VHH binders against TBC1 domain family member whacked (wkd). Designs and how they scored, part 35

Target 1, 363 residues: TBC1 domain family member whacked (wkd), of Drosophila melanogaster (Fruit fly) (q9vgl8)
Amino acid sequence: MATAPRSLDTISLCSTVSSCPDRNGFYGGFQRTDKPKEPLSKAQIIAREKKWLYMIDNWSIYMSKNYKKIRDRCRKGIPKSVRPKAWFYLSGAYLLKKKNPNVYNELLEKPGNPTTIEEIKKDKHRQFPFHEMFLDEQKVGQIELFNVLKAYSIYNPKVGFCQAQAPIAAFLLMHLPAEDAFWVFVSVCDVYLQDYFIPGLEVIQNDAGILEGLLKKTCPPVYRHLQKHKVEPLLYMTDWFLCAMTRTLPWETLLRVWDCFLAEGIRVIFKVALVIIGASLSRHKVRKTCTGLCETLAVLRSPEEHIVEEEFIINNMMRLNLRVEDFQIEHTRQKARRAKQKAQQEAESSGSGNGHRRNMPTL
Below, E stands for the ipSAE of ESMFold2; O stands for the ipSAE of ESMFold2 at other seeds; V2 stands for 0.75 times the mean of E and O plus 0.25 times the DockQ between their complexes.

## First folded at step 18 (VHH)

Design b9 (from a5 with E103G; framework vhh_7pa5_2; at its last look DockQ between E and O 0.93; V2 from the best seeds 0.70)
Fold by ESMFold2 at other seeds, look of step 19:
Structure b9 (fold): chain B 363 residues (1-363), chain A 121 residues (1-121)
Amino acid sequence: as target 1 above (363 residues)
Amino acid sequence: QVQLVESGGGMVQPGGSLRLSCAASGFTFSSYYMSWVRRAPGKGPEWVSTISDSGDWTSYAESVEGRFTISRDNAKNTLYLQMNSLKPEDTALYYCAKSDYEGWMGDFDYWGQGTQVTVSS
C-alpha cells in the first residue's frame, strides 16, 4: 500500500521510442495508439460507473440471480475506472483471496524449482517491452511479474511455468496490485484455460480441432480454402488461445474482449478467433491471392486493421449464435476422433510386431 | 446494381404473427449470406438474424430466438422472416441487408428501404 514515486528512468526511456507513454502506458509497439478515443458522453460514463459500483456492492446476488445483467454490461464494455475491480470479481479472485489469506506471501518465501526460476527470469524480460511497467529490470513491474510467476509455479507444480503464461500475468499486473493479480491469474490459468499449460499441450490440440469444426459449420468456403492449402489450425491459433489474445489484439479491443472473456469464458476466445479467420478470408478475391500455405498464414497472422477494431470484433462475435451445446458436440467429435486414432495406432503396432517375429523358422 | 425490397410489414396485435419478404436482384443471391436488421423508434440499428447462402446455417439475436425464423428461397431470390409471438418491443422498421463479405460477418453495406412492423392494440 506504500506510495512509490515515479522514477526519472521513465522519462529517459521515453526518448528511445516515443516522447511519452500513451493513455495506456505504451511508448511504442503495435498496441500503442496516439488517436484519441471518442468516448461516450460524460453522463453515460457516470451512469455506467454507478451501475457497476452498485452491482459490485451486491455481487453475490447478481451472480446467483441475475447473471444475464452482468454479462450484458460486460458486453457493453466496463468503464476504465471500474474495470480492475470488476475483473477481480468476475474471475472469482475475490473469493480465492479471501479463502487464502497470506498464501501469496507464503509462496513468495519458498525457494521454487531452480530450473523453473531460470526459465521465468529468461522469459519475463520480453513481456510488453514498450510498456512503462516493463521497460527494464529495475522496474517494479518486472519484480512483480517474477514474483507472480514464481508463486504460481509453486502453487500449481503440475504446470510449473509455461512461457505463454508470462504475457497473461504481465497484462493483469498492468491493472491490479500484485496479490490481486496473482489470484486473477490463478483463476484464468486453472479455470478459464483449464489444463492448457500442462506439458504436452494436449488440450490446445483438442481445442484446435473444435475451432476447425466450428469454422466448417459457420463459414464453409473459408474452411475449404484452409483444407485445400493444408493450413492446420495450430499454425495460427496457438498463440491466440494460450496467451488469451494478449499478444494479438489492439489494446482497446483486447480490453473489451477480456471484459467478455471473464464473464463468459473460453467461448469468447473461440468467437473472436472465428471472426478473425472469417473476416480475413471470407472474400473470394483475398482467397484467390492466397495460392498456398504461406500466403494464407500471412493473412491470418497479420489481419487488416479494420478486422481487429473494437466495434468490428465485438459486433461480429455477437452474431455467432454458438451455444454451449455447439461446443459440446464438437468436443465429443474430437474425443471420438482421437480415440479412433489411438486404437488404430495400437492395432498397427501390435499386429505388425507379433506376426512377423513368431513366423521365423529355426529348423 | 444491388436492389433489396422489403415487404410484408403492418399492424398486428401482441402475440400475433407476420411474415416479411425481401426481393433481391442485381447480384447472385444464392452466393451471399443475408441478414435482417431493425431500427426501433429513437434507437440505432439492431441485428436480428442471419442466414447462410445455402440456408443450412442460421443465427438469431437473443431477443428474437425461438420466436423468429429466417429462411430463403434461392430459386425465387427471396429472403423471409417469419415473426411469431410478437411483442410491442418488436415495433421497428425492418431491413433486409447484406455485406460485401462472402460470409456471416462484416458491416451491412447494402440495405433496402425497410418495411414497418407495428405491434399494438
Scores: ipSAE 0.594, ipTM 0.864, lowest interface PAE 1.9, mean pLDDT 86
Fold by ESMFold2, look of step 19:
Structure b9 (fold): chain B 363 residues (1-363), chain A 121 residues (1-121)
Amino acid sequence: as target 1 above (363 residues)
Amino acid sequence: QVQLVESGGGMVQPGGSLRLSCAASGFTFSSYYMSWVRRAPGKGPEWVSTISDSGDWTSYAESVEGRFTISRDNAKNTLYLQMNSLKPEDTALYYCAKSDYEGWMGDFDYWGQGTQVTVSS
């Protein structure tokens, strides 16, 4: 499997660079916003900002007694001016920081695992290569990215460093001061994407099966097409899930998806994935042109522009009422399927004497 | 040419029931997911429910879950919405809709003139 099919597509598409950055800091690439978006009046923006600031000032009350209002306001989109603070609260990072004074600075003073440090150094320069924060190895953004990833590797040595974490940390640093970004990063890696980055990547394999089962239920013609051409979910979904869409979506869509993701958790990533898969392959004319594995993967890895636009993604993911029960049903089915596969492989290996080998996904 | 014709609206008391129908023509009805969308006075469109081409999968907006039931009869090219326990906030013009996609997603590219549902004591 390729390590990062979207990053190869991004490099191929980033042949031009502007002389000045856009409002989000991009000099080029598919995430650069060519024109400003301003669908709301100044009065509407101010009213939404006031509602968010009031909610943040009363956060514990809203989280305990009116979570539905938090969720619904996230689904509408968080105003740009308050989004960093809203993310800090949504993730629970403000509590983590309060409970752990000076811990980030203490972690920075530790030397870290030398092998892990070298892996971080190799990978950090690849993150958002056309963004103003990350253009130069000696700029503050690159220093802060290294520090956040190093601190995390010491904080959670069970994980250490996984290269899929680098784009998440870089994305957060575009919005938050380094220590605040660190605690949001800890929450995302340890709670939202719990156990995703443990070596072996077992949890993403389970979630790939859940995604496939949900696709079978919600859009059978697309499921049948993928089955016909032997398109396994790990071939297209691994980067989407491990990087929390940070390398996959246009910038404005990514921000809106993260507004929902920090409120509602991993189910948002599943819903976005189902929209992309369904919309890419639900038209018969597209399936006709996808005569094999490679053609089908190409469509999924490079979705049509309108499919990944923010209103399309947000509106269509709201049409999927995926409850905890829906995920538990698929989880149970995946456990049964794995048990059956294990028994079959044990029977085959006892007859042939050849052990089973497993492919390890790469990032 | 795609045609969708809604019917079955009317005035009911809170707690009452209505059954909406949508007659479809001009396309292969059994190949498409179908949706109900409503527009309350002074409001924009609100998605209500979607049903798969076979009818085996359904999805509902939170505001109507447990009260509304979407169904279809592919032999008659007809979509239905059974609306129970109606509330004043269900007052709206109800449309059946489809997209160009052969799935649950897409913009609502085709809908009819709608059928009015009014819930008032």
Scores: ipSAE 0.651, ipTM 0.882, lowest interface PAE 1.6, mean pLDDT 86
ESMFold2, look of step 18: ipSAE 0.589; ipTM 0.859
ESMFold2 (binder alone), look of step 18: mean pLDDT 81; pTM 0.827
ESMFold2 at other seeds, look of step 18: ipSAE 0.580; ipTM 0.851
ESMFold2 (binder alone), look of step 19: mean pLDDT 81; pTM 0.831

## First folded at step 19 (VHH)

Design d1 (from b13 with F105M; framework vhh_8emy_2; at its last look DockQ between E and O 0.81; V2 from the best seeds 0.00; counts 0 for: pae O 6.7 > 2)
Fold by ESMFold2 at other seeds, look of step 19:
Structure d1 (fold): chain B 363 residues (1-363), chain A 121 residues (1-121)
Amino acid sequence: as target 1 above (363 residues)
Amino acid sequence: QVQLQESGGGLVQPGSSLRLSCAASGFTFSSYYMHWVRQAPGKGPEWVSSISDSGDWTNYAESVEGRFSISRDNPSKTLYLQMNSLRPEDSAVYYCAKSDYEGWMGDFDYRGQGTQVTVSS
């Protein structure tokens, strides 16, 4: 995928950009599209907008009594005009902001950890470099990105700053005013992706195991291929999960996936991952050309264009009828595996500190 | 050459049952996941159900789960859909499909005429 190195030549930037932005604000990169979107009729769009606005006006009732309706409407796709407000409500950020008046502004006034500040400054230049909001350091988007990431690092010092958070924050700023984006970002980092960004990678390792177990259940030939070539999930899934697909999917697919993600949680990321893995490697002809680890990773890291198209991802994700119980079974298996590993590690370290000798009888 | 021939549709009352069949030829039936897709007049296609090559994994759209049952008989190269507790919303042309993928996912490729199911109130 296109990246923004810390240092870019002006010639390199100009060779890959258009003179004007697409409908989503992109001058270039893989997320730019000049293809027309097949429209719903104006009447259909208006009808969906009205249903969403009514649902937002009655949000607590729908959340408590008719969540299935919210989920189903998210799966259809949220109309562009209401999507920012819908995301603000879906994430619970409206409650966070209401309970914490002035907190974002107070965090902006604090100096922050100098080391963390320098890390943020280095990374903000790489986020969506072909998007009109982030073209250079003087654009409001880069200023707001710095502010949101700095505020979060002070808000949750247990995490501080993780590079994977930057694309999430930038993505939210494309849709929401800075303070609203901050509270959605807090919800995503602390609830949806809980403990993902704490050093040590324990949660992402657990989720890698869950993904592998779900792949074994849903697509055994692909699972066996990955086992055969020792392709561990962390080699291909880490960026997908930590960045919530923001660096991975074409723009329209990303928006639809996030409509579902904010309604249904991390299970959506698992399902999208399973579609990508399964569709990329389910053809025997493709597996035959993947004779080792490198060839297999190349296919997973650069999936065929049609596999990541909006309708393919959404339709196949919906067909994947994985219930909460299926995830709980795999979670329990991984918890038991880790408890066994930790007990073995503790027994080994305890043995090194125990100096008692066995007394042997003498002749 | 792949051929899929659907049958078993009809006009029924709400609450009735129907059993759809799909005769397959021109490919190794036992090597492919099979699917049912339906299309109501003026609507886009809607996925209904899928079944694995061995028949040990099945999946259903939420709108039909608990009421419909997919099955297959690999020796006779036949796919089935048992449809119970039919509702007017189930009225559609039903198509069987195979996928170019060995797993549950993929773009469906259906070439049969389909079979009409009409549930009148």
Scores: ipSAE 0.036, ipTM 0.488, lowest interface PAE 6.7, mean pLDDT 84
Fold by ESMFold2, look of step 19:
Structure d1 (fold): chain B 363 residues (1-363), chain A 121 residues (1-121)
Amino acid sequence: as target 1 above (363 residues)
Amino acid sequence: QVQLQESGGGLVQPGSSLRLSCAASGFTFSSYYMHWVRQAPGKGPEWVSSISDSGDWTNYAESVEGRFSISRDNPSKTLYLQMNSLRPEDSAVYYCAKSDYEGWMGDFDYRGQGTQVTVSS
């Protein structure tokens, strides 16, 4: 690529995408938007930027003594100019980087597991294919994505590489330099989504049960509809949780949700999921058209545009003040259910006198 | 033709209590989550509280949790908000609302004139 591609050649070859990127770097796809950039005045933006810079300069004090202020400002939305630095601090990545000097570069020098490396190479091409950073193999974004995923697979060999991690890493690289993105990625995978990516995916199965219990509490008609048609939560929520909504939400909504997610943790993902499920199926007119499993799943997998708009998602998740106790109650119920199931299985496999009769036809 | 009529507001001292009422008509009241929203002069609307169709589940904004109590009487189609330990920052016009969703979420539908609550020392 000795000479920059001419715009005329790009336009003629890529007729299914725009000839120039939107303000977020997208040439096409569902995350591209032509919506106006700002509802806030210049003065309002500057005022919010000043407040954020002051908080970052005094971060340890705010985190220890005034966390509510940090959370409330995240809920309002982090100004674009400050967001990368804010995410770096919110995630605790600044401490991880400080405590681990040179570790990222050391990991990059290691060869890695050959099987894992091949999986990463295959998967990185699928991430945000219409975004300017990831358009082709020679873009720095593709190189950095490989490096971050490889480094992580060596850093945490218990996990290695899970396909759901690739969109998270790519998303972070759109905002942060590679080493900073790596440490935010480590924090997200190992703290925010703790044990989600361990082979077997047992934690997401437990969280699916928690989501179902919260839905039963907050929107019973929708819960009953899902039960009636045997729509198990893992059929629709797995990608939402494992990828932290990065494949699910329009861009501006995704940024706002991540502002909250890095401040408040996994409960934000639960609340966003409950808004999507509830709003998609809470209208009787919609449930009437969902006569079976397939129709119901289609609605959940393709939510109406207004449901995933920034204001709708943020306002409705904030109206869902699920306390830590509400999650703890459901977590305890799921833990007890699993313990009973395990004890019953062990009792049956340990030779109890309760035989199982089976009517077996002769040949 | 949804109709919501709020009442029970007034001028009170800090630390006082008030009970707001909302009379509802023109829809199946017992099928909807109901909400209280407040708006102070020059500010945007602020969600205060929600209650499920059966009353089994209630939810409160952090600013009012522990001080306010939402309830409903489905036979009389009436929504209530008991406000205790009132503070000056609770001063606002209070509206009851419903949405076109059967759950806690949606765009609020404000039909009434609201009821003024003023807390001053």
Scores: ipSAE 0.373, ipTM 0.743, lowest interface PAE 3.4, mean pLDDT 85
ESMFold2 (binder alone), look of step 19: mean pLDDT 83; pTM 0.851

Design d2 (from b13 with F105L; framework vhh_8emy_2; at its last look DockQ between E and O 0.84; V2 from the best seeds 0.00; counts 0 for: pae E 5.1 > 2)
Fold by ESMFold2, look of step 19:
Structure d2 (fold): chain B 363 residues (1-363), chain A 121 residues (1-121)
Amino acid sequence: as target 1 above (363 residues)
Amino acid sequence: QVQLQESGGGLVQPGSSLRLSCAASGFTFSSYYMHWVRQAPGKGPEWVSSISDSGDWTNYAESVEGRFSISRDNPSKTLYLQMNSLRPEDSAVYYCAKSDYEGWLGDFDYRGQGTQVTVSS
């Protein structure tokens, strides 16, 4: 099956179409920006580019003995000119490609599952509809998107195709040649978002519980408000996590978040989510207007523009000092909680002994 | 008018301890998250620590965690920063800041003039 990732009415209402693309290739939509990039001089940009190229030339040493420097440079933002190569290395895709010569081309020659192929065809045209690469069915970007998604569905048939993967693949194709984008995509889907796309969505449900526990620790007033109105995390976080924020954030924020995400893993997505949730609902005057579930969800699904701006997200994400231990504690709690829930559900639902249920409630 | 006045800075040796204070007035202190921010010469401001309105939640920058401890006394409208195992890189002007948010998030509005901490130059 295939569904639209967002309402077509919402897309129409949020955009105007310009005759010229912005610096990122957008003719319209919420990810288009006309704001100038002013903070760094050309000399500063060139200096950062040189540092990145040197680090890439010595990648294995930095990864094994000076990872903190890689992380810190990602947090400052990767210069546009080196970002594609940096992402290729950060994701480990360079090793995947080296280990698998010609595999991408071999996958493209295979026919694929016909049902999956039809699902991909229906969904690919909806990805970044205002971006120059994806405007038209005959554009190279649409062809490459189909190819990457088809190749992946054959590469990992247990997953096949999940529509949440399409925006990730399209996003990577805006930065990388198709085969390189494919291997970064494999790494993201199979390592960074491991098992997210397996039918049943059990891993995202576990991560929703982890997010709730971290919110309780980091912003108790907001946690209490969500509990009061029965606003469960899956109602607002599912798209954020499954699509790795590609449908959620303004473009410049998305790029900066991905610079961090590829270096530090899924914890970055958790931290960005906590910033959005906390900042959206931490002001008491906002919570006063959120008298129920629907009002609270509306605020979370349409966060104020200031909250999702580049420097606000990055600065507050870095201020949020969550260690690996904090995630491990919540992971352990969620495993125990789910095991107890499954045992309780199975005990409560088991009414059969010799084929009859004499303990059924009488009403 | 919101007023924040930092004190307790000074010149100390590496490995020493120091306790900063921030006297607050002109707002309901117990209703706001409070923060410590520092600024070294020629650098931008660096977040150090935050504390919730009740004091039951705290958070620290990675560079100071395990060495610094933030606390507050709501009746006296005073914020504290206990700094242990001080290092030369901790040298900065330290500011307390009031958050515009009820929650863990900090915005660095309404800060005082700061107090200088110098660890062996």
Scores: ipSAE 0.064, ipTM 0.507, lowest interface PAE 5.1, mean pLDDT 84
Fold by ESMFold2 at other seeds, look of step 19:
Parts: C-alpha cells; structure tokens; sequence
Structure d2 (fold): chain B 363 residues (1-363), chain A 121 residues (1-121)
C-alpha cells in the first residue's frame, strides 16, 4: 500500500493496469484489490440494512435522543447498499438540499471565476485516474467533478478552489448522484473541515500542532523520535487531513473511516493519524533504523500494509479514547501559540527590540 | 515463553467490586504497555484498558471509564485492574495482554487462561 500515499508519479512508474475493473471499479493503482472480500453472511447483511433503513426513517429522533446508536452502528461499518443514503443523512446534506431547492442547478448556470475554472480543469483529470468513472474527459465522472467543484467555488467564494478538495468531491461522486454529492461536499468542506481551505491554510497548521500534542501524550517515545530528527507534522499529515484520507488509505479502510468520520467529525482523522504514526514508529527496532529525517519520514509516508488494513485501523482507533476535552485543551494551546507567534513576527518586522530568537517556535 | 496468569475473578452481585491481578514472566515487563481485554460468551474480544510502561498514561473504554482503574507494579511484574460498580454486562473472561508494539497500541498478545468475572443477581 506504499505507492498510493506518495505522488501519482510513483504510481505511474510501477502500476499495472488490468483489462477488467475490480469490484470497486479500479483498473489499477494502489486502491485496486484482487483479494476477495469475505463479507458477513447474507442474513447478517440484511439485518443490518433493515436497522439502518429504520434509523434513517426516524433520523431526527435518533439524532436528538439516541446519537450513541448512530455512532456505534457507523463504527461497525455501514452496509454497502445503504452507505450512500447514510452518508447523505450523517453529513446533514439532506437538510442543506431541502433548504436550498434548485441552488445547485442555479450555480451550474453561472460562469464562475475564470482563474478558478482553469485551476479546476487542470486538476480534475488527476482524480482516481484508474477508476472507471474518471478514465477520460468524456466520462460523466469528470464532467460531474468539474460541475461540483465549479458550483462550490461560486457557493463559497472565500475558498474558491483548493486542490485538496478535488479528491474529496471525486470520492463522493463515486457514491452519490451529483447534486447530493455537492451538498455532502459543502458540508464536509464548510463544517467537518471548517476553514481548512481558506487561502493561507492557517487552520491545518493549528491542527498539526494539536496532533503533535496528542502524540506527546499518547506515545512519548515516538514523539521524542520525531523531535530528535526534526520531523514536523506538516511534512506527513497535510495530505492526510486536507484530503480527508481519500488519497492515503486502501479502499475498504477508507470507506470504514468515512463511516466514522461523518458521524464523529475531524477527531476521527486525528485518531487514524495517531494510529498510523504510533504503529509505524512505536517499535524500537524500527526507530533504531530511522537514523534521520528522510528515513523517518519514509516510514510514515509508506506504512506497512498491515497497519492500514481495515480492522487494524478501526480497532486501534477505538482503543484510543481521547475525549472532546482532550482536543479542546490542545486547541486552546495552539491558538495561543499562533497568536503569540504573530505578535512576535510583527514586533520583529517593525524592528522593535533586537530579536534574540534564532528560530521561531515549531509546531 | 511469554507467560501471563490472571486471577481475582469471581461471582459477585451488581454494584460489587473486584480486583484482578496478572502475573507476568518471560519478557521485560517494565518495557511494555499492558492491557486488559475481556471476552463474553459468543462475543469477540473487547478492549477494556491500557497502561503505559511507566504507568504515567492510562486509557479506558467508554463502557468502563470512571468505574475501572488500571495500575501496575513493575518490580513485582504485576498488572492490576480495580473494578468498581460492576454491572451484568461486565461479565466476561478477563485477559491481560501485552502489545506486539513497544508503544500504546497494537495487536494484543494473549497468553493466559484468563479469569472469569460473573455479575449476577
């Protein structure tokens, strides 16, 4: 699973393209698998589907009075047949669509910012290039991807378009009709990853600090190793967070993580990141062979296949019980650090009092 | 090679307390994060609690948080689980485990017979 966390150049160098798609629609790339899926029995699948459909039919009651049931069922995995509808409800997109009738179609009729349109055109062809929906410009998947990204750029002009949004939109289009995918995309970009895509990318910098603080608490030996070799979180976590793992995980793991992510929010991404970091570097034998920044970063960018398998990721993130309060403490610390850093930068640019610092604090 | 022996289980009424112990041998106990895992009849294993090698960090499943307390004594190579306010759903065989990682998480290695905890009125 090493090639996919890296650039598409690595994939193109080593990838095999098959004449037939796998069960998920992939002709090649790291997310293709020829392994059989060993599912639950048909009776078990049907039982879970019935429970999910009943819960969706009574959604407002479950959200207000029994949210724990929703969360627990997401953690078990959403049956494939109901997953698109479940994601539509989990994200709150059903309310957004209801409140905004015809808005998606109206946005499609608008021309958009020409610079933003050109950026979207350059990036859309790179999304899941080995998947049957996105093989070329004539495929409906690439047309719908352009439409969703353009509509969003008009809908939220403060953001416009960020490259990291394209894989999220493409991923959603593989599961949902275009308008529904658009509203889930709006919810993910504006609520789950709130302010992540504002130019300047300041929020991900704070979240990198939060991740580092949580790692210090949960796995000090790995934290110390990263500090020793000056491996800053933004070097490895930026793609994980901005793309919501869509470029990072094997397909089945990605689906399970998103089942949890839409129920529990960004803290799922934090927990998955902590599992990858911890499992990759927690063994002393591995740390001993990582003698510098490059070796350490390579391990984090190319985790062992076992570490990113579905059950390993889900089970280990469930064994990391970090409370909302734990995240709030680190959030407050990072906000204070950023404010202090900006004040120091302003003092240094004005020339007030010779700065005796040689380096600004790192995250 | 690695040996873990659990003890301290029993049949108790709801609301009772029990203290489980795990005697460890065959590895450097003080170098490993240790864990409690439980398994009820017909269920898969369920993680209960973890403790760091020094004991400075502890973590609990939501179902037991506030009721259970994990601790360790590195000189005697012993792991403990104090279980308060026991409920029928806590009934299970309890196992201690070490991780196959040196850190806080990983695949658990079960070696012992476990100790039965039964909470019944």
Amino acid sequence: as target 1 above (363 residues)
Amino acid sequence: QVQLQESGGGLVQPGSSLRLSCAASGFTFSSYYMHWVRQAPGKGPEWVSSISDSGDWTNYAESVEGRFSISRDNPSKTLYLQMNSLRPEDSAVYYCAKSDYEGWLGDFDYRGQGTQVTVSS
Scores: ipSAE 0.414, ipTM 0.739, lowest interface PAE 2.8, mean pLDDT 85
ESMFold2 (binder alone), look of step 19: mean pLDDT 84; pTM 0.860

